# VH-VL binders against NAD kinase (nadK): the designs that were tried, part 178

Target 1, 268 residues: NAD kinase (nadK), of Syntrophomonas wolfei subsp. wolfei (q0aze0)
Amino acid sequence: MKIILVNNRFKENTEKKAQEIAGQLSALNVEVIIDNGLDEPYAGTVDFIMVLGGDGTMLRAARRYGQRAIPVLGVNMGTVGFLSNIEINELAEYLPLILREEYSLEARMMLEVAVFQQQSLLTRVFCLNELLLRSNSPRMLSFALEISGQKLEPYRGDGLIVSTTTGSTAYSLSAGGPIADPQLDAFIVTPVASHIINKRPLVVSPEREISLHLLEEREAIIGIDGQIKMDFGAENRVLIKRAPHPLLMVNLKAKPFFTSIDRSLQRQ

## First folded at step 13 (VH-VL)

Design BB12 (from Y15 with heavy chain G106S; framework fv_oberotatug)
Fold by ESMFold2-Fast, scan of step 13:
Structure BB12 (fold): chain C 268 residues (1-268), chain A 123 residues (1-123), chain B 107 residues (1-107)
Amino acid sequence: as target 1 above (268 residues)
Amino acid sequence: EVQLVESGGGLVKPGGSLRLSCAASGFTFSNAWMSWVRQAPGKGLEWVGRIKSKIDGGTTDYAAPVQGRFTISRDDSKNTLYLQMNSLKTEDTAVYYCTTHPRYSSFLAFDIWGQGTLVTVSS
Amino acid sequence: DVQMTQSPSSLSASVGDRVTITCRASQSISRYLSWYQQRPGKAPNLLIYKASNLESGVPSRFSGSGSGTDFTLTISTLQPEDFATYYCQQSYDRPWTFGQGTKVEIK
C-alpha cells in the first residue's frame, strides 16, 4: 500500500508529526510519500491520501490530487475546520480501518475553472470551495454573467463568488450566501458588495456552465480557494463547470454537518 | 420505524439453490453496508458475507465456507438485499439474518437485525 | 483468522447478581469488539460497540471494558430479562468472528 502524507509545514510540530507517522506506516510495510507543498505533486499511483492539517491543507490536496479518484482523509492537527474527519490523537486507533479499506466515502463536487485570453486557454484549474472575481482597486467592476447561454443584466459591484456546496460555509457565507448541504451538487453564485440592492445569491444546477467577463477595463483578480490569485482583465473570460470527478473524502466516524455548523456559528 | 424483514427460506435438497430476500424500511438503505449472518440450530453466530453501499464501492466479501457458492446483491430502488445460495450443503442449515453496519465507523458493529429466515438443507 | 474465546461457556445466576463474561482474542484487536445479547427464539441485539460504548436504548447496568486481547462484559444487577446468550464479536480483520457464546441461566 502507498500513501501520500500532505503536510502543512507552517503549523506547530507538523514536520515532526509527519515524519513520526511516516515511520509508523513504514513499520507496517506502507510506502509513504510526503508532500509538503514545495515540490510538484507526486505523479505516481497511490492508494490513499492522508492530509495532516486544517482546511487550507485539504484545499491544497484537493487541487493537486482531487481528480484522481483516490480516497482522501483529513486529520486535524488542532486547527478547527470542516474538512477533517478525525483528530491526530485518534489516528493510531483508526489505522487498521484505513489499511483494510474499512471506511465510507463521501463525494464532494469540485469546480473546473478555465481562464481564456481572447480565444486561447491560459490555464485550467480545479478547486473545492470557490472561484472569486474581485476588483483589485477602489473602482467597482462592471461585468457580465452568463449561465448556460442565458445572459443576465450586467453586474456592478466589487465582485462575484461561484461556490460549490462545500464552499457554502467559506467565503460565500461571509458575502451573504446560503449554507448548503454538502451532499447536494449545486453552484452557489453570490454577489460581493453589489451596487444593486436586489441582486440575490443564485442556486444553480451543477449541469450549467457559468461564464464571466469584464465589460470595462479594470484591475481585477480571480481567486481560487483563497490560495491562488490570477490577474483578470477585459481581454479575459472565465468558464466554470462541474469538475469531471468529485473529491472522495474518507469518513471513519460520523460527521454531522448541521450540528457542526450550528455550533460553529454560535461561537462567533 | 427501522425494520429488516427476511424471506425466502425453506427446505431444499443438497446441491439445490435458494434466494433469500431482506426488505428494509425506516432508514436510507442505499447508504447502508449490509451483511448476512447465520446460526445453525443450537450453535453460535457465523458471519456469511457483506456488501458495501454503492458510494463506498459496492464490493462484496465472503466467509471461506461460502466463497464461490453464495452471492450477495442489492437493489437500492426496492430497498432490498439478496443472498443467492447455490450448491447447498447440509452444513448450510441455519437461520439466516440480514443486518446492517453503520456507514460510519462504530468499529463495524451490527446494529440492526432482522428476525431471520430458516434454511434447511436435507437429503 | 482471529479466534474469539468466551469464558465461561455457561453460568447460573440469580436476579440481583453481578455477572461477568470474558472474551479473549487470539491476537491484538485494539478496541474492535462488540457485545450482543440473544434471547431464546429472538435475533441478536447490539449491547456494546468499540469495547466500551453503550448502544442507544441499552440499560446502564451493562458495561464493557478492555483493549488488545482481553475484554469483559459486566451486568451489574441481573434482571429477569437478562437470561440470554451473550456473544462477543471482533471487527479488526475479516472474516468477522464471534465467540462461541455464554449462556446465562437461572439458578
Scores: ipSAE 0.595, ipTM 0.811, lowest interface PAE 1.8, mean pLDDT 90

Design BB120 (from Y14 with light chain N53K; framework fv_oberotatug)
Fold by ESMFold2-Fast, scan of step 13:
Structure BB120 (fold): chain C 268 residues (1-268), chain A 123 residues (1-123), chain B 107 residues (1-107)
Amino acid sequence: as target 1 above (268 residues)
Amino acid sequence: EVQLVESGGGLVKPGGSLRLSCAASGFTFSNAWMSWVRQAPGKGLEWVGRIKSKIDGGTTDYAAPVQGRFTISRDDSKNTLYLQMNSLKTEDTAVYYCTTHPRYGYFLAFDIWGQGTLVTVSS
Amino acid sequence: DVQMTQSPSSLSASVGDRVTITCRASQSISRYLSWYQQRPGKAPNLLIYKASKLESGVPSRFSGSGSGTDFTLTISTLQPEDFATYYCQQSYDRPWTFGQGTKVEIK
């Protein structure tokens, strides 16, 4: 059995803990690859991915490995978040279940983001939470939104978020989007500081294609999961669709989404 | 309200076949991992096999004595679990229980049990 | 396969007695052990999971302990409804295996 351990080397305790866990797994005859985020993703075949850290580390793991249809387990290192299933101090007890594939899987949709320059594909990335289009200057954007070839009235404002249901509690929530059951597959399209008062968040089928381009020459950026930034200009367009494979998240214990989010929102 | 009800047991000759059914109600059957456990008259419990939910791969696992002879399947639209028993032997005589275990937690303990159905294999 | 051995095979007890049943695994199974009660003519009922955790609705007179290879089920003050057969079961490795059972009979 081969397992990738994904960690963030810039957290003080996480590199040491990753080495400790790798040693425990090696003692059980498991081959371990450590991915601390600095190098390219491991190109070989693996059976399981274990993410040591908070939601940010899980988002990185999903972008790097989420399309391979390999089980991914989030192990919390003390950071509050929604994407981990067990705590680090529970890991030793759950290892036999992991090694014998005695766990449930939860499919989480991902976005495929393709950025074009004119008609040429510039880049293609995958993400778990969202794509954010935003102005990179004090000037508002004027941009076009198309949903499955249907051209909407132009948008004017600071930007737009196209989110998965998993991402509904991230940037989309801050911009006034709805909280969505992550078991549902849908795109959530949330305007950012729209000048047009009647522009509301949209919930659309994940089978639809969403296209964005600027109507005026402006400085803008595309943000992916709050971690990747790319320049976006009037000669660029972005196409967003459902990624070919969902992220397969491992559940070793029940994690009640609705009661957790309800308490979090009332504290805010 | 939560119930498992087995049916289909009876008398069968060695080499014969029999299909058991287990009707589930009061919980979300499609999410449950399901097992068959048998108990020979006056003897202890023996795990026969299990089937995972379709979302978790729908895979089956069997104990060695029944591998190749028994097949577990499920019909989530009818909330029903099946055990197809072929090439029956006298040592397969037992009460067959349908049982479930949670998909997470409980360390794979069997938490819900049916009442059982008796299978007698004799000439 | 992981073999589970229970001791004793049967015992006689009176209401109010402390009853102890032991279960031994042929290899270390950590805490992947459950205990079941089976009344005559009835299906088994889960009592204890994860070696020591009491199932919801089960009376507090039942307790479990142990890890690795040696496990114990204790009934602190036996009640009339506790006359039954008790089984341990390991969930560490497939095939999942049960002990042979311990019958608790009236003295």
Scores: ipSAE 0.567, ipTM 0.794, lowest interface PAE 2.0, mean pLDDT 89

Design BB121 (from Y14 with light chain N53Y; framework fv_oberotatug)
Fold by ESMFold2-Fast, scan of step 13:
Structure BB121 (fold): chain C 268 residues (1-268), chain A 123 residues (1-123), chain B 107 residues (1-107)
Amino acid sequence: as target 1 above (268 residues)
Amino acid sequence: EVQLVESGGGLVKPGGSLRLSCAASGFTFSNAWMSWVRQAPGKGLEWVGRIKSKIDGGTTDYAAPVQGRFTISRDDSKNTLYLQMNSLKTEDTAVYYCTTHPRYGYFLAFDIWGQGTLVTVSS
Amino acid sequence: DVQMTQSPSSLSASVGDRVTITCRASQSISRYLSWYQQRPGKAPNLLIYKASYLESGVPSRFSGSGSGTDFTLTISTLQPEDFATYYCQQSYDRPWTFGQGTKVEIK
């Protein structure tokens, strides 16, 4: 059995813990690859991915490995989040279940984001939460949104978020989007500080294609999961689709979504 | 009320085949991991095999004495679990129970049981 | 395979007695151990899971303890409905295996 351990390269504690866990797994005849984010993703065959850290580390793991149909377990190292299933101090107890594949899987849709210049593909990335189009200056953007070839009236504002249901509790929520059951597959399209009073968040079929382009020259960026930034100008367009494969998340214990989000929203 | 009801048991000759059914009601069958557990007359419990929910991969696992001879399947549209038994031996004589597992493995306990169906393999 | 050995095979007790049943695994199984009760002619019922967690609806007179290889089921004050056969079961590794059973008989 081969396991990738994904950790946060900017946290000393997680690197040390990854080495300790790698030693424990090796003692059980498990081959371990450590991915601290410094190198290209491991290209070989892998049976399981263990993410050591918070939601940010899981988002990186999902972008790097989410399209490979490999089970991914989030192991929390301190702060609570939505994408981890067990705590680090629980790992030893659950390890037999991991090694014997005694766990449930939850499929989480991902986005495929393709950025073009003219008709040339510049980049293609996958993500778990969202794509954000936003102004990189004090000026509002003017931009066009098309959903499956249907051209909406122009948008004016600070930007737009195209989110998965998993991402409904991330930037989309902050911009006024709805909270969505992550078991549903849907795009959530949420305007950011729209100057047009009737622009509402949209919930659309995951089978639709969404495209965006600027109607005026402005400084803008495309943000992916809050971690990747790309310049976006009037010569660019972005195409967003459902990714070919969902992320397969591992559940070793129940983690009720609705009570968790309700408590989070009521705390001040 | 949560209920599992086995059927299809009976007398069969060695080398014969038999298919058992387990009808589930009162819970979301499509989410459940299901096992068959048998008990020979006057003996203890023996796990036969299990099938995971389709959401969790739908994979099957079997105990060595039945591997290659028995097949577990499910029909979520009918809330029914099946056990196809081939090349039956006298040692397969037992009451067969269907039972559920939690989806989360650290509570791998058989929490809901049917009443059982008797399979007798004799000439 | 992980082998489960129960002791005793049978015991005689009176209503009100404290009853102790033990179960030993052939290798460490952490806390992946469940206890079941089977009354004559009936299906088994789950009593205890994860070595010490009481199943919902099970009377508090039942308790479980242990980890690793040695486990105990205790009935603190035996009631008439407790005369039954009790089984331990490991869920650490497939195949899932049961102990041979302990029959609790009326004295």
Scores: ipSAE 0.580, ipTM 0.806, lowest interface PAE 2.1, mean pLDDT 89

Design BB122 (from Y14 with light chain N53S; framework fv_oberotatug)
Fold by ESMFold2-Fast, scan of step 13:
Structure BB122 (fold): chain C 268 residues (1-268), chain A 123 residues (1-123), chain B 107 residues (1-107)
Amino acid sequence: as target 1 above (268 residues)
Amino acid sequence: EVQLVESGGGLVKPGGSLRLSCAASGFTFSNAWMSWVRQAPGKGLEWVGRIKSKIDGGTTDYAAPVQGRFTISRDDSKNTLYLQMNSLKTEDTAVYYCTTHPRYGYFLAFDIWGQGTLVTVSS
Amino acid sequence: DVQMTQSPSSLSASVGDRVTITCRASQSISRYLSWYQQRPGKAPNLLIYKASSLESGVPSRFSGSGSGTDFTLTISTLQPEDFATYYCQQSYDRPWTFGQGTKVEIK
C-alpha cells in the first residue's frame, strides 16, 4: 500500500508530526510519500491520501490530487474545520480501518476553471470551494455573466463568486450566499458588494456552464480557493463547469455538518 | 421503528440451495453496510459475510467456509438484503441473522439484529 | 485469523452479584472489541463497542475495559434479565471473529 501524506510546509509542528506518522506507517510496510507543497505533485500510483492540517491543506490536496479518484482523508491538527473527518489524536486508533479499506466514501463536486485570452486557452485549474472574480483596485467592476448561453443583465460591483456546495460555507457565505448541504451538487453564484440592489445569489444546476468577462478595462483578479491568484483583464474570459471527477472524501466517523455550521455562525 | 426481518429458512438436502431474505425498515437501508452472522444449534456466533452500500463500492466479503458457495446481494429499491446459499453442507445448519454496521462511528460493531431464520441441512 | 478466547466458559451467580468476564485476542487488536448479550432463544444485542463505550439504551451496570489483547466485561449488580450468554467480537481484521461465549447461569 502507498499513501501520500500532505502537510503544511509553513507549520513546523505539522512537519514533525508528518515525519512521525510516516515512520509509523513504514513500520507497517506502508510506502509513504510526503507532499509538503514544495515540489510538483507526486505522479505515480497511490492507494490513499492523508491530509494533515486544516481546511486550507485539504483545499491544496484537492487541487493537486482531487481528479485522480483516490480516497482522501482529512486529519485535523488543532482547529475545527469542515473538511477533516478525524482528529490527529484519533489517527492511531483508526489506522486499521484505513489499511483494510473499512471506511465510507463521500463524493464532493469540484469546479473546472478555464481562463482564456481572447479565443486561446491560457490555463485550466480545478478547485473544491470557489472561483472569485474581484477588483484589484478601488474601482468597481462592470462585468457580464452568462449561464449556459443565457446572458444576464450586466453586473456592477466588487465581483462575483462561483462556488460548489462544499464552498458554500467559505467565501460565498461571507458575501451573503446560502448555506448548502454539501451532499448536493450545485453551483452557487454570489455577487460581491453589487451596486445593483436586486442582484441575488443564484443556485444553479451543476450541468450549467458559467462564463464571466469584463465589460470595461479594469484591473481584476481571479482567485481559486483563496490560494491561487491570476490577473484578469478585459481581453480575458473564464469558463466554469463541473470538473470531470469528484473528490472522494473518506469518512471514518460521522461529522454533523449542520450543527457545526450553526455553532460557527453563533460566534459571529 | 428500526427492524430487520429474515425469511426463507427451512429444511434442505446436502448439495441443495436456499435463498434467504432480510427486509429492513425504519432506517435508510441504502446507506447501511449489511452482514450475515450464523449460529449452529448450541454453538457460538460465526460471521458469514457482508456487503457495503453502493456509494461505498457495493463490495462483498466472505468468511472462508462459505467463499465460492454463498453470495450476498441487496436491492435498495425494496430495502432487502439477500443471501444465496449453494452447495449446502450439513455444517451450514444454523440460525442465520442479518445485521447492520454503521458506515462509520462504531468500529464495525453489529448494532441492529434480526430475529434469525433457521436453516437445516439434513438428508 | 484473530482467535478470541473467553474465560470462563460458564459461571454461576446470584442476583446482586458482581460478574466479570474476560476475553483474550491472539494478537493486539487495539480497542476493536465489542460485547454482545444473547438471552435464550433470542438474537444477540450489542452492549459495548470500542472496548468501553456503552451502547445507547444499555443499562449502566454494564461496563467494558481493556485494550490490546486483554478485555473485560463487568456487570456490577446482576439482575434477573442478565442470565444470558455473552460474546466478545473483534473487528480489527477480517474475518471478524467471536469468542466461544460465556454462559451466566443461576447459582
Scores: ipSAE 0.586, ipTM 0.798, lowest interface PAE 1.8, mean pLDDT 90

Design BB123 (from Y14 with light chain K50Y; framework fv_oberotatug)
Fold by ESMFold2-Fast, scan of step 13:
Structure BB123 (fold): chain C 268 residues (1-268), chain A 123 residues (1-123), chain B 107 residues (1-107)
Amino acid sequence: as target 1 above (268 residues)
Amino acid sequence: EVQLVESGGGLVKPGGSLRLSCAASGFTFSNAWMSWVRQAPGKGLEWVGRIKSKIDGGTTDYAAPVQGRFTISRDDSKNTLYLQMNSLKTEDTAVYYCTTHPRYGYFLAFDIWGQGTLVTVSS
Amino acid sequence: DVQMTQSPSSLSASVGDRVTITCRASQSISRYLSWYQQRPGKAPNLLIYYASNLESGVPSRFSGSGSGTDFTLTISTLQPEDFATYYCQQSYDRPWTFGQGTKVEIK
């Protein structure tokens, strides 16, 4: 059995903990590949991915490996999050279930984001939470939104978020978007500080294609899961689609979404 | 009311075939991992095999004595689990129980059991 | 396969007695052990899972302990409905295997 351990070297003590866990797994005859984010993703076949960290580390793992249909387990290393299933101090307890493949899977949709300059593809990335288009200056943006070939009236404001249902509790929530059951597949399109009075969040089929481009030259960026930032100008266009494969998340214990979100709304 | 009801047991000759059914009610059957466990008269419990929910891959696993002879399947639209038993042997004589594994929290314990159906393989 | 051996195979007890049943695994199974009760002519019912967790609805007189290879089921104050056969089961590795059973009979 081969397992990738995904950790973040920049978090305190996570590298040391990853080495400890790798040693424990090796003692059980498991081959371990450590991915600390610095090198290219491991290209070989693997049976399981264990993410050691918080939601940020899981978002990175999803972008690197989420399209490969490999089970991914989030192991929390301290702060509570939405994307981990067990705590690090529970790992020894659940390890036999992991090694015998005795676990449940939950499919979480992902976004495919393609950025163009004219007709040339500049980059293609995947993400679990959202794409954010926002102004990078005090000036508001003027931009066009097209959904499956239908051009909406122009937007004026600070930006727009295109989110998965998993991302509904992330930046989309802060911008006034709805809380969505992660079991439901949908895009949530949430305006950021729109100057146009009737621009509401939209919930659309995950089979829709969404495109965005600027109508005026402005300093803007697109953000991916709050971790990747790219300059975005009037010569650019972004196309957002459902990714070909969902992230396959491992559940070893129940983590009721509604109870978790209800409690987190008490903490602001 | 949470319930599992087995049916289809009876007398069969060695080399024969028999299909058992297990009707589930009172819970979301489509989410459940299901097993068959048997008990020979006056003997202990023996796990026969398991089928996972379709969302978890719908895969099957079998104990060595029945591998290649028995097939577990499910029909989620009918809330029914099946055990197809082929090439039956006298040592397959037992009460057959269907039972559930909760997907989480029980570490693969069997929490819900049917009342069983008797299969007698006699020559 | 992991072999499970129970001790004793049978015992006689009176209502009010403390009853202890042991189960030994042929290899370490961590805490991946469950206990079941089977009354005569009835299906088994789950009592204890993950070595020491009491199943909902099961009376508090039942308790489990142990890890690794040695496990114990205790009935603190035996009741008339407790005369039954008890089975341990490991869920550490497939195939899942049960102990041979311990029959608790009236003295």
Scores: ipSAE 0.672, ipTM 0.866, lowest interface PAE 1.7, mean pLDDT 91

Design BB124 (from Y14 with light chain S91H; framework fv_oberotatug)
Fold by ESMFold2-Fast, scan of step 13:
Structure BB124 (fold): chain C 268 residues (1-268), chain A 123 residues (1-123), chain B 107 residues (1-107)
Amino acid sequence: as target 1 above (268 residues)
Amino acid sequence: EVQLVESGGGLVKPGGSLRLSCAASGFTFSNAWMSWVRQAPGKGLEWVGRIKSKIDGGTTDYAAPVQGRFTISRDDSKNTLYLQMNSLKTEDTAVYYCTTHPRYGYFLAFDIWGQGTLVTVSS
Amino acid sequence: DVQMTQSPSSLSASVGDRVTITCRASQSISRYLSWYQQRPGKAPNLLIYKASNLESGVPSRFSGSGSGTDFTLTISTLQPEDFATYYCQQHYDRPWTFGQGTKVEIK
């Protein structure tokens, strides 16, 4: 069996714990590939991905490996989050179940983001939470939103978020978007500080294509999962679609989304 | 009421075939992992095989004595689990139970059981 | 395969007695062990999962303990409905294997 172990080398004790776990897995005749963020993603075939860290590390793993239809387990290292299933001190107990494939899978939709300059594709990236379009200056943006070729009235404001249902509790929530059941596939389109009265968040079919472009000469940034930033100008266009494959998240125990989010919202 | 009801048992000759059904009600069958467990008259329990939910891959696993002879399948539209038994041997004589595993929770225990259906293999 | 051995194979007891049944695994199975009760002519019923967790609806007189290779089911005060056969089962490694059973009979 071959496992990718994804960690964040900059967190205290995380690198040492990753090496310890890699040694334990190797002793069980499991081949381990360590991805600490420094190198290109591992290109070979693997059976399982174990993410050691918080939600940020899981988002990175999803962008690197989420399209390969490989089971991904989030193992929490101390920071509370929504994308981990077990705690690090539970790993030894659950490891036999992992090696025997005694777990359930939860499919989480991902976004495919394609950025163009005029007619040329500049880059294509995948993400689990959201794409954020925002101003890179104190000036408000004016931009166009099209949904499956339907042109909406222009937007004016600080930006726009296009989110998955998994991302509904991330930046979209902070901008006033709805909390969505992550079992549902949908795009959530949430304006950021819109100056147009009654520009509301939209929930749209994941089969639709969403495009964005600037209507005025402004400097803007496209953000991906809060981790990747790209310049975006009037000559650029972004196209957002549902990614070909969902992220396959591993469940070794029940994680009650609605009671968890309810507690989070009640505790200020 | 949560329940599992087996049917299709009966008398069959060695080398024959038989298909068992298990009708599920009172829970979301499409999310459940399902197993067959058998018990020979006066003997203990023996796991036969398991099928995962379709979203978990729909894979099947079998105990060595039945591998290649028995096939487990499911029809989520009918909330029904099946066990196709081929090349039956006298050693397959047993009460066959269907049982369930919650998809999110206790994979490590058979928490709901049917009443069983008797399969007798004799000449 | 992981082999499960129960001790004793049968025992005689009176209502009110404390009954202890032991289950031994041929290799370490952590805490991935369940206990079932089977009354004559009926299907098995889950009592204990993950070695020591009482299933919902099961009377508190039943308890489980153990880890690794040695596990125990205890009935603190035997009731008339407890005369049955008890099975342990490991969920550590496929194929899932049961113990041979322990029959609790009236003295």
Scores: ipSAE 0.484, ipTM 0.741, lowest interface PAE 2.6, mean pLDDT 89

Design BB125 (from Y14 with light chain S91T; framework fv_oberotatug)
Fold by ESMFold2-Fast, scan of step 13:
Structure BB125 (fold): chain C 268 residues (1-268), chain A 123 residues (1-123), chain B 107 residues (1-107)
Amino acid sequence: as target 1 above (268 residues)
Amino acid sequence: EVQLVESGGGLVKPGGSLRLSCAASGFTFSNAWMSWVRQAPGKGLEWVGRIKSKIDGGTTDYAAPVQGRFTISRDDSKNTLYLQMNSLKTEDTAVYYCTTHPRYGYFLAFDIWGQGTLVTVSS
Amino acid sequence: DVQMTQSPSSLSASVGDRVTITCRASQSISRYLSWYQQRPGKAPNLLIYKASNLESGVPSRFSGSGSGTDFTLTISTLQPEDFATYYCQQTYDRPWTFGQGTKVEIK
């Protein structure tokens, strides 16, 4: 069996823990590849991916490996988050289940994001939470949103978020979007500080294609999962689709989404 | 109301075949992992095999005595689990129960059981 | 395969008695152990999972303990509906195996 351990190189304790776990797995005749983000993603066949860290580390793992249909387990290292299933101090208890494939999988949709300049593809990336278009200055953006060939009335505001249901509790929530069951497949389109008073969040079929472009020259950026940033100008266009494969997240124990989000929102 | 109802049991000759069904209701069958467990008359419980949900890979596992002879399958559109039994032996005589596991694999236990169906293999 | 051995194979008891049943695994199974109750003519019913966790709806007079190779099921105050056969089961390694059963009979 071959396992990738994904960790955060910027936290020294996670590097030490990754090496410790790799040693334990090697003693059980498991081949281990460590991915700390410095190198290109491992290109060979693997059976399982273990993510050591918080939600940010899981988002990186999803971008690197999410399209390969490999089970991915989030192991929390002490940060609160939604994308981990077990704590690091529980790993020894659950290891027999991992090695014997005694776990459930939860499919989480991903976005495929293609950014163009003129007719040329600049980049194609995948993400688990969202694409953000936002102004990089105090001035509002004027931009066009098209959904499966349907041209909506122009938007004016600070930006727009196109989110997966997994991303509904991330930036989309902060911008006024709905909380969605992550087991549903849908795009959530949430305006950021819209000038137009009746621009509401939209819940859209995941089979649709969404495109965005600026109607006026402005300083803007595209953000992906809060981790990748690209300049975006009037000569750019972005196309967003459902990614070909969902991320396959491992559940070793029940993780009740609704009670977890309810506790996080701190009723007043 | 959660229930599992087995059917298809009966008398069959050695070397014969029989197909058991288990009708599920009151829960999301398509998400459930399902097993067959049997109990010979006056004897204890014996695990026969398991099928995972399609989301979890849809894989099957079998106990050695039935490997190669029995096949577990499911039809999620009908909320039904099946056990195809071929090359039956007198040692296969038992009450056959269908049962479900917690989907998340957490210290795996059989939490829901049907009432069972009797299979008798005799000439 | 992991072999599970129960003791005793049968016992007789009166309502109100404290009953203990033991289960031994042929190798360490950590806490991957469940207990089931089977009333005459009925399907088995889950009592305990993960060695000591009481299943929802099961009366608090039932308790489980143990880890590794030695496990116990205790019924603190036997009730009329508790006259049944009890089985332990390991879920540490496939094939999953049950003990031979302990029959609790009325005195």
Scores: ipSAE 0.542, ipTM 0.772, lowest interface PAE 2.1, mean pLDDT 89

